# Ledger of designs, part 3: VHH binders against WD repeat-containing protein 55 (WDR55)

Target 1, 353 residues: WD repeat-containing protein 55 (WDR55), of Arabidopsis thaliana (Mouse-ear cress) (o80775)
Amino acid sequence: MEIDLGANAFGIDFHPSTNLVAAGLIDGHLHLYRYDSDSSLVRERKVRAHKESCRAVRFIDDGQRIVTASADCSILATDVETGAQVAHLENAHEDAVNTLINVTETTIASGDDKGCVKIWDTRQRSCSHEFNAHEDYISGMTFASDSMKLVVTSGDGTLSVCNLRTSKVQSQSEFSEDELLSVVIMKNGRKVICGTQNGTLLLYSWGFFKDCSDRFVDLAPNSVDALLKLDEDRLITGCDNGIISLVGILPNRIIQPIGSHDYPIEDLALSHDKKFLGSTAHDSMLKLWNLEEILEGSNVNSGNASGAAEDSDSDNDGMDLDNDPSKSSKGSKRKTKSKANTLNATNNFFADL

## First folded at step 14 (VHH; from c1 with E109Y)

Design e1
Fold by ESMFold2, look of step 15:
Structure e1 (fold): chain B 353 residues (1-353), chain A 123 residues (1-123)
Amino acid sequence: as target 1 above (353 residues)
Amino acid sequence: DVQLVESGGGLVQPGGSLRLSCAASGFTFSRYYVSWFRQAPGKEREFIGAISRTGGSTYYAVSEKGRFTISRDNSKNTLYLQMNSLRPEDTAVYYCAAQRRYFIGYPSYYDYWGQGTLVTVSS
């Protein structure tokens, strides 16, 4: 099922318990769509949330509110039921805000065009943390809840690990020779997978973030702008050739296509019941793919990773925690788009809480 | 010191063909999406198409598929537009543009623009 949004969407998010999906659009609008199993997808609400592009969107407060972030440097909370503004943080960042993720039930993280990451308390509407590990736009963020660590990727070609308990950047990778565009955590927290501009997936072992441990090149040369965790062994990629693919990790392989757009994929998300995959692209379209039907007969999930990789990762977390920022120095005049908002969808796919 | 310089424009008869080039300097060309736009007299600037950073994918405005072919040569830092079966309606100034990020086809998101080359389709 699909619908023309009337403008390109930077990001989407699914309501945590009902059949609603939100989209943040290039013209600053926030759209809400209701869908059902009989392929109905209709706009329920349109809100002029921002005067400049709406770069990211996330449901909070059990779906009662939507938080949006914008190129105008602000973060806005909107009441889902009425469409009314609830809170407005006019100068949340000093630069365009391009990413949002849910961190805990009461906190969200935001990232901007210049590499600043902030953590916000959604009840008090105040900033609790600020991390400045990157010299270029924030491209993706994902959260490891059991260790309270935020993994951040950037156009500066590095990833960083921001420790919410200590309020410090705990580690940062070496320059990867390419922009990092997207990120997910896989293999029960043992691996971090980054999508890159040239189409390579970089696999980092948790705790050993100086350089990747493995590379998967079969998606090259098409950039991997979106990553979405399906389960601990499989992820979904969205590439700039418009192809959406199911990909296995360790063993690394393209399993099957899922869907396509005619233009670069912008964002991917999973519905609350995990039955639908939502996708946006540079074509003003929102597409919902019936994942149950498309993946019918798949059994890759039952092939758990072997113990060899897990054993090598469990004892070394502390030895590779150098907090050595990269020497990358890039200009800061570029606008930044949000590509990696997979944590909410990935964690919700398997999180039953 | 960034430059995008179009060339290859000129007068061509209806039904003819023309190849435009855009030479890039002052930035890492292979890290950018590059695109062709055109602007006819009295009209707004119109997206023709774009090509991915490596040349692996091309994207065309719906109305322009079939007659125009975009290519790039990263070893020469050059973008090309092959135009066939030209019509008087194709008369316009043709611009190349480069963007590192954001949506293709939206002029405000392009980081660099060329000065344009005039194509006139007339007998």
Scores: ipSAE 0.702, ipTM 0.875, lowest interface PAE 1.4, mean pLDDT 85
Fold by OpenDDE, look of step 14:
Structure e1 (fold): chain B 353 residues (1-353), chain A 123 residues (1-123)
Amino acid sequence: as target 1 above (353 residues)
Amino acid sequence: DVQLVESGGGLVQPGGSLRLSCAASGFTFSRYYVSWFRQAPGKEREFIGAISRTGGSTYYAVSEKGRFTISRDNSKNTLYLQMNSLRPEDTAVYYCAAQRRYFIGYPSYYDYWGQGTLVTVSS
């Protein structure tokens, strides 16, 4: 399904439990749309959220609120049900805010056009951390919850790792001539994948961020402007040619196309149940792809190709090779009872701040 | 200093062809989408088309599809516009523009602009 938003959209996000999708628009509006498998997208709400472009959108507080970031340097919280303004952080950044992500249930991160990253407590409505590792716009962010580390990409061609426990930049990659445009964490936290302007996916090993460990080039020469993790082995790419693709990581391969726009992809998001993929582009269109149907249809076509090859004539020439059964010995089953210490370390990290 | 310099404009007869060039300097050309615009006398500036950073993708206004072709050479920091089957209605000042991010075809998002070159289609 698709809808014309009436204006170009930047960021989109899905409600965490209901069939709602939010879009931030070039004219500063926030739109909410309801969707159903059997129905068209219906606009439920239109809010003038910002004076300038609404560039990023995230649901917070279990979907009760939407946080938006703008070129006007502000961050706004809007009530989903009423459309009322809950909080407005004027001058949240010194420059235009480009991206937002959820970090924890009570924290979000924002990045601006000059390379500043800020962490916000949504309850206290205060900035808890600030990082200035980059010299150009923040293009993407992703959070590793287990290690409490934020991975950040920038137009300066570098990746940084910000440690929220120590409030320090722990690592930064070497300078690349190519801009890093998007980032995801894959393989159970072992790999970081970055999209670049030339279409190459850069693979980093966790803990080794100076240089990439591998390069995937099959999407070249089209820039990878958006990355979305589907699972630990598969991601979704949005490229400047308007094509949305399913991609496997290690082994690196393009699995299949998902959909397309006539213009470069701007943003990608998954519904709460992963049944739908939302996409925006350099047009005024919001498209929702039935991801479940697309992925199921691919499995049916792969199953029918394997059935035709079995009929070849197994001429069973029975060569009787007398393999002598050497008696190798009964090694002793030492039952080491490894005590599963259930360290329930509910690290209430923010309780002591 | 950042510069975009258009060339190749001039007088051409209806049905003729013309190739415009835009030479870029003072910035990393390969990091930018580049586009052609035109502005006829007394009209608004209109989007013609764009090309991606690597040249792998092109985008055209619906009205210009088939007659105009955009290409780029990053080794020469140059953008090209091949125009065929020119009409009197194509008479305009043609501009090249560069944008690093955001929406193609929106003039407000372009970081750099050329001074333009005049194309006149007349018998």
Scores: ipSAE 0.874, ipTM 0.938, lowest interface PAE 0.6, mean pLDDT 91

## First folded at step 15 (VHH; from e1 with R31K Y33W)

Design f1
Fold by ESMFold2, look of step 15:
Structure f1 (fold): chain B 353 residues (1-353), chain A 123 residues (1-123)
Amino acid sequence: as target 1 above (353 residues)
Amino acid sequence: DVQLVESGGGLVQPGGSLRLSCAASGFTFSKYWVSWFRQAPGKEREFIGAISRTGGSTYYAVSEKGRFTISRDNSKNTLYLQMNSLRPEDTAVYYCAAQRRYFIGYPSYYDYWGQGTLVTVSS
């Protein structure tokens, strides 16, 4: 099932409980589409959300609102039922805002083109944290709710771990030799997987963020612009060759193709019930892939995987095998200190007065 | 100090072939998508095609008839355009351009542009 959006989409998100999908477009519009089991995909709403490109979109408040971010440095909240503007943060960042994620039920995170990350309280509509660990665009973010830590990737070739409880950048990796484009947490929180510009997946062990523990190169040379967690052992990749693939992690392998676009993949998302995968690319298309049908018909194990042990339990978190022939050393131990506590106490009700 | 320099343009008869080159310097060529555009007299600049950072993927405008082939050699920091079966309508200034991020084919997203090389197709 697919539809021509009329313009390229930077991002998509699925409603948490109903059959709606939202897209943020290069022309600043926000589109809402309703989909159904009978392969219908129709536009339910179109909103001129921003004056410049709409770079990210997320449902909040149990799907009652949509938050969008833009190259015009603003963040907008739109009511799903009416399409009306609920809130508009005109100068949310000093630079183009290119990423959004949900953090908690009442907070979201945003990242901009120059490496600034901000945490927003959606009820108070105020910034509660600011992290400045990166020297280049924020490419991806994911959240570890049990520890209240945000994992951030950047075009500067590093990932960082921002601790929301201490308001400090807790860790930052060494330079990985390439831009990091995407990130997910897998293996019940034990592994962090990053997609890179050259197509390598970098695997980090949680808590050991200085250098990766493993590298998976079989997607090279095509950049991995989008990563999406399917379950604790499998992820979905979107690459600049237009191919969408199911990939197993530890053991590392390409399991099967899922679908394709004629142009580079831009974003991926799962529907609330995981029955559909949504994808956008440099072709102005929104495509919905029926995962139940695709994965059921293609559950045959390929290659010589029968020789690998089935070690996906939590007791494998201490077995980090790194057989890469090269190791880089960085003689500089420069620490970057973020200014996470710059918020005015009057404007931040989390501050103790 | 960043430069993209096209070469290989000139006069060619209809039905002929021409290979354009674009030499890059002053930036890390292998970290950029590179693309060809052209601008005919009195018309807006149009996208011809793009090749990924590693050369693993190529993309062409939907109006492309398969007459043009894009390639790159990262060891020489050079982008190429092979043009076959040329027609008078292909007369234009041909530009190479490089972009680090965002959508291919959108001129405002390109970080660097060459000065262009003129291709003239006439009897």
Scores: ipSAE 0.728, ipTM 0.881, lowest interface PAE 1.2, mean pLDDT 85
Fold by OpenDDE, look of step 17:
Structure f1 (fold): chain B 353 residues (1-353), chain A 123 residues (1-123)
Amino acid sequence: as target 1 above (353 residues)
Amino acid sequence: DVQLVESGGGLVQPGGSLRLSCAASGFTFSKYWVSWFRQAPGKEREFIGAISRTGGSTYYAVSEKGRFTISRDNSKNTLYLQMNSLRPEDTAVYYCAAQRRYFIGYPSYYDYWGQGTLVTVSS
């Protein structure tokens, strides 16, 4: 299912227990949509949350509130039921806030365009920690709850590990010319995976963050702008070519496509029950993919390949057939012109401008 | 200093073709999306199309799809616009722009702009 949001979305998040999805829009609005099994999206709420673009959205407090972050440098908490403003942290950052994640039940992390990371207590509405390890925009964050460590990626081409117990940056990767755009933790906390601008996934071993331990380069030469963990062995990629893919990690492989947009992917999120995948792009469209159906269809096709080892008992009949030498038939080199199907993405987006 | 310098503009007959170039300097070109815009006299600036950092993806305005082709050479820090089947309505100043982040086609998100090159389509 899909819906036109009326404006481009920077970020989306699903409610943790109900069929609601929130979107932060370029015009500063927060939208809330209800979705159902009948493949309909209905807008339940529209709130003018910020003066500038709403760049990040997260449900907090068991879904009772939505936190948004904006280019106006503020963080806002909105009541999901009433749409009322609960809290507004004006000047939460010195620069535009780019990303938000949940850390604990009462803690969130934010990152800004100049590389500052802040940890917030949602009850106290105060900043508990600040990290300044990066010199460029914070592109992504993920949290390792067991170790209380925040993994951060930046446009500066580095990954950092921030320890919330010690309030220190523990590690930072070596500089890469490639921007790190997204990050997830996989393999039961043993691997950190980063998306890059050139389409390569960088794999880091936990505790060894100076350099990547492996590279997955078989992806299309498109930036991996979004990464979403499906499980410990599989992630979902969103790329600048508009393609959403299911990818296996160790062994590294593209498993299957999930879907596509006519424009670059901006954000990805999973529903609370992982039945739906939400995606946004550089258009005004929100798409919900039935992930359960997509994944079930792939398992059926893998099962049927095992059957046809028919044991053809080739009887060895020894016939002696004769020597005849001859003819030199000229193998006509059929030049199979591989028609490069230029996927002409008909971008209807600008028709109404 | 950051610079984008458009070239290749000029007078062309209707139905003709023209190739524009944009030379970038003073920044890491390969980290940026780059786009073409045009502005006709008395009209608003219009988005033509964009190309991704690696050149692996291109996006066009609906009105220009099939006639215009955008390409880039990161080794030369150069953006190109091939225009075919030109019409009098294509008469405009053509601009190249570079953006590092956010949405393509929104002028406010572009970090750098060229000075433009004039294309005149006339008999």
Scores: ipSAE 0.891, ipTM 0.945, lowest interface PAE 0.6, mean pLDDT 91

## First folded at step 18 (VHH; from f1 with V62D)

Design i1
Fold by ESMFold2, last read:
Structure i1 (fold): chain B 353 residues (1-353), chain A 123 residues (1-123)
Amino acid sequence: as target 1 above (353 residues)
Amino acid sequence: DVQLVESGGGLVQPGGSLRLSCAASGFTFSKYWVSWFRQAPGKEREFIGAISRTGGSTYYADSEKGRFTISRDNSKNTLYLQMNSLRPEDTAVYYCAAQRRYFIGYPSYYDYWGQGTLVTVSS
């Protein structure tokens, strides 16, 4: 099922318990669509959330609110039921905000075009942490809740691990010659997978972040702009050739295509019940793919929601590189990446305070 | 000192062919999407097509589909546009442009622009 949004969307997110999907658009609008198993996709609401592009979108408060981030440096909260503005954090960042993720029930993380990462308390509407480990745009973030660590990727070719308990950058990888574009945690927390500009997936072992432990090149030469965890053994890739693929990790292989767009993939998200994959691309389209039908063969033999959590790699002794924000680089325009991971972070329903 | 320099423009007869080049310097060419745009007299600038950083993917506007081919050579830091079956309506200044991020085809998202090369299609 699909619908023309009328403009390109930077980000999408699914409601945590109902059949709603949100998209943040290049023209600053926020769209809400209702979908059902009858393959219908109907716009329920259109909100002018920002004056500049809406770069990221996330449901919070058990789906009662949507947080959006924008090139205008602000973060806005919108009431899902009424469409009304609930909160506006003007100048949330000094630069365009391009990434949002849910962290805990009451916190979100945002990343900007110059490498600044901030953690926000959604009830108090205040910044609790700031990390400046990167000298280029933040491309992706994912959260390890067991250790309270945020894994961050950047166009500067590195990933960092930011410790929310100590408020320090605990580790940072060696430079990759390619920009890191996307990130996911897999294998019950033991592996971190990064998508790169040249199409290689870099696999890092948790706690050993200086250099990758493995790499998967079969998606080259097409950049991997979006990654989405399906389960502990499989992820979904979105590439700049418009192809969406199911990929197995250790053993590494392309399992099957899932779908495609006519233009580069921009973002991917999974519905609350994992029955639908949502995708956006440079073609102004929102597409929903019925994963149960598409993956019948791969799911008919076995299933595993997740293995037991394993924290043996959670204590990183990596370099402490909190100093020197990279804002002195020459200006450039950069794409926004945000990913939902296995965290149930969209279940927060606290008041908008 | 970043530069994009188009060349190969000129006068060509209807039905003819022309190959444009765009030489890049001052930045890491292979890390950028590169695109061709054109602007006819009295018209808005329009997107022609784009080629990915590695050259693995190409995209074209519908108006030029089938007549124009975009290619790149990262070892020479050069973008090319092969134009066939030219028409008087193709008369325009042709620009190359480079972008690291965001949506292809949106001029405000391009980091660097060339000065343009004039193509005139006339008998």
Scores: ipSAE 0.740, ipTM 0.891, lowest interface PAE 1.2, mean pLDDT 85
Fold by ESMFold2, last read:
Structure i1 (fold): chain B 353 residues (1-353), chain A 123 residues (1-123)
Amino acid sequence: as target 1 above (353 residues)
Amino acid sequence: DVQLVESGGGLVQPGGSLRLSCAASGFTFSKYWVSWFRQAPGKEREFIGAISRTGGSTYYADSEKGRFTISRDNSKNTLYLQMNSLRPEDTAVYYCAAQRRYFIGYPSYYDYWGQGTLVTVSS
């Protein structure tokens, strides 16, 4: 099922317990859609959250509120049931805020276009941490709750590990030769996977962050703008060729396509029950993909690959970067198609002035 | 400093072809999506198409489907537009533009613009 949002969406998030999905739009609006298993997708609410683009959205407080971040440097909390503004941080950052993640039940992290990361206590409505490890936009963040560490990626080509207990940047990688665009933690916390501008996935071993331990190149040359963890052995990629793929990690392989847009993928999210994948792209569309139907064969194998990650750690000592891909019989998508597509040009060319 | 310089415009008969070039300097060309836009007299600027940073993906406005081809050569810092089967309504100033991030096709998101090259399609 899909719906035309009327404008491009920067961010998407699913309600943690009900069938709602939120999108933050280029025109500053926040949209809420209700969906069901019969592929019905209906707008439940439209809120003018920001006067400039709404760059990120996240449900908080068990789905009672939505936090949005904007190019206007602000962060806003909106009540889901009423649509009313409940908190507004007018100058949350000094630069456009482009990323948000949930950290704990009471904290969120935000990142801006100049490399500043802030941690907010949602009950006190205050900034508890600020990290300035990066020289370029924050591209992705993910949280290791066991150790209270935030992994941050940036267009400066590095990742950093920010320790929330000590308020210190504990580690920062060397320049990876490309911009890092997306990040996920996998293999029960033992591996950090980064998507890059040239399409390579960089695999870092936890604790050995100076350089990656492995590279997976089969998505090249198409940038990996979005990564989403499905389970400890599989992730979902969204690439600038519009293709959404299921990818296995250690062993590294493209397992199967999931779906596509006619335009570059912008963001991905999973429904609370993991039955639907939501995607946004440069086409003003919100698409929901039924993963149960699409991944029918792959779901049988989802629990059996954990041992491979530990074996791969033994094969890769972190001082020697072996880029030999294990041979899967056929690389199904090395040649990525280019396509000509209609943009929503006349409706949106000047929506942002 | 930063420059995008279009060339290859001129007068061409209906049904003809032209190849436009856009030479880039002063920034890291391979880190940018690059796009072509055009603006006919009295009209708003119109997106033609875009090509990804590595050249792996191309996208085109629906109105130009099949007639125009965008390519790039990162070793020469150059973007190209091959235009075939030209029509009088293709008469416009053609601009190249570069953007590092955000949505393709939205002029406000482009970091750099060329000065344009005039294409006139008439008998």
Scores: ipSAE 0.732, ipTM 0.886, lowest interface PAE 1.2, mean pLDDT 85
Fold by OpenDDE, last read:
Structure i1 (fold): chain B 353 residues (1-353), chain A 123 residues (1-123)
Amino acid sequence: as target 1 above (353 residues)
Amino acid sequence: DVQLVESGGGLVQPGGSLRLSCAASGFTFSKYWVSWFRQAPGKEREFIGAISRTGGSTYYADSEKGRFTISRDNSKNTLYLQMNSLRPEDTAVYYCAAQRRYFIGYPSYYDYWGQGTLVTVSS
């Protein structure tokens, strides 16, 4: 299913328990759309949330509120039911805020265009942490709850790991010429996957963030602007060619396409039950993909290919072709000498200092 | 200093072809989407098309689809617009623009603009 939002959307998020999807729009509006099993999208609410573009949207408080972030440097909380403003942090950042993620039940993270990351307590409506590890826009964030670490990607070509317990940047990757555009944690926290501007997925081993452990290049040359974790072994990619793909991680492979837009993918989100995938692009379209149907259809086609190896018992009529044995040619024994060079034992010295 | 410099504009007959170039300097060209716009006399600036950072993707306005081709050479920091089957209505100042992020075709999201090159299609 799809709907024209009337304006381009930067970000979308699904309600955590109901068939509701939120979109932040270029004109500063927040839209809520209800979807149903009959494949219809209906706008339930329109709120003028910001003076400038609404760039990020997240449901909080079990879906009772929506937090939005804007180019106007503010963060806003809106009541989902009433559309009323609950809180407005007018100067949340010094620069335009471009991304939001949920961290805990009561905590969110925001990133801005200059590389600042802030952690917010949603109950206290206060900033608890600030990280300034990056020198360019924050492109993506993901949170490892077990370790209380925030993984952050930036247009500066680096990944950082922020420790919320210590309030310190724990690590930062080496500089890459390629912008890091998106990030997810896979394989039960053992791998971090980053999308890049050239379509390469960079795989990092958890705890070893200086350099990537592996590269997956099959999506090149199209930038991977959005990454969404489906499960521990599969992620969904949104690329600049408008294609949404299912990708397996270790073994790395493109599994199948999911869908496409006529324009570059802007954002991806999963419904609470993972039955639907939402996508936006550089147009005013919101598309919802029936992910369950798409994935089930692929399993049926793989099952029928195992069928008819009919054992054609071809009667091997043993024609006795007389293999004439002949000719013995004398291959010459060249003796190449195995020189034994003995290179020496130098042992001892610099133990003590 | 950041610069985008368009070239290749001029007078061409209807049905003719023209290739525009845009030379970029002063910034990392390969990190940017780049687009062509045009503005005819007395009209608003209109989007022609865009090309992705790597050149792997191109997008065109419906009105120009099939006649115009956008390409880029990152090694030369250059954007190209091949225009075929030119019409008098294509008479305009043509602009190249670069954007690092967000929506193609929205002038407000372009970080850098050229000064433009005039294309005149006239018999």
Scores: ipSAE 0.929, ipTM 0.966, lowest interface PAE 0.5, mean pLDDT 92

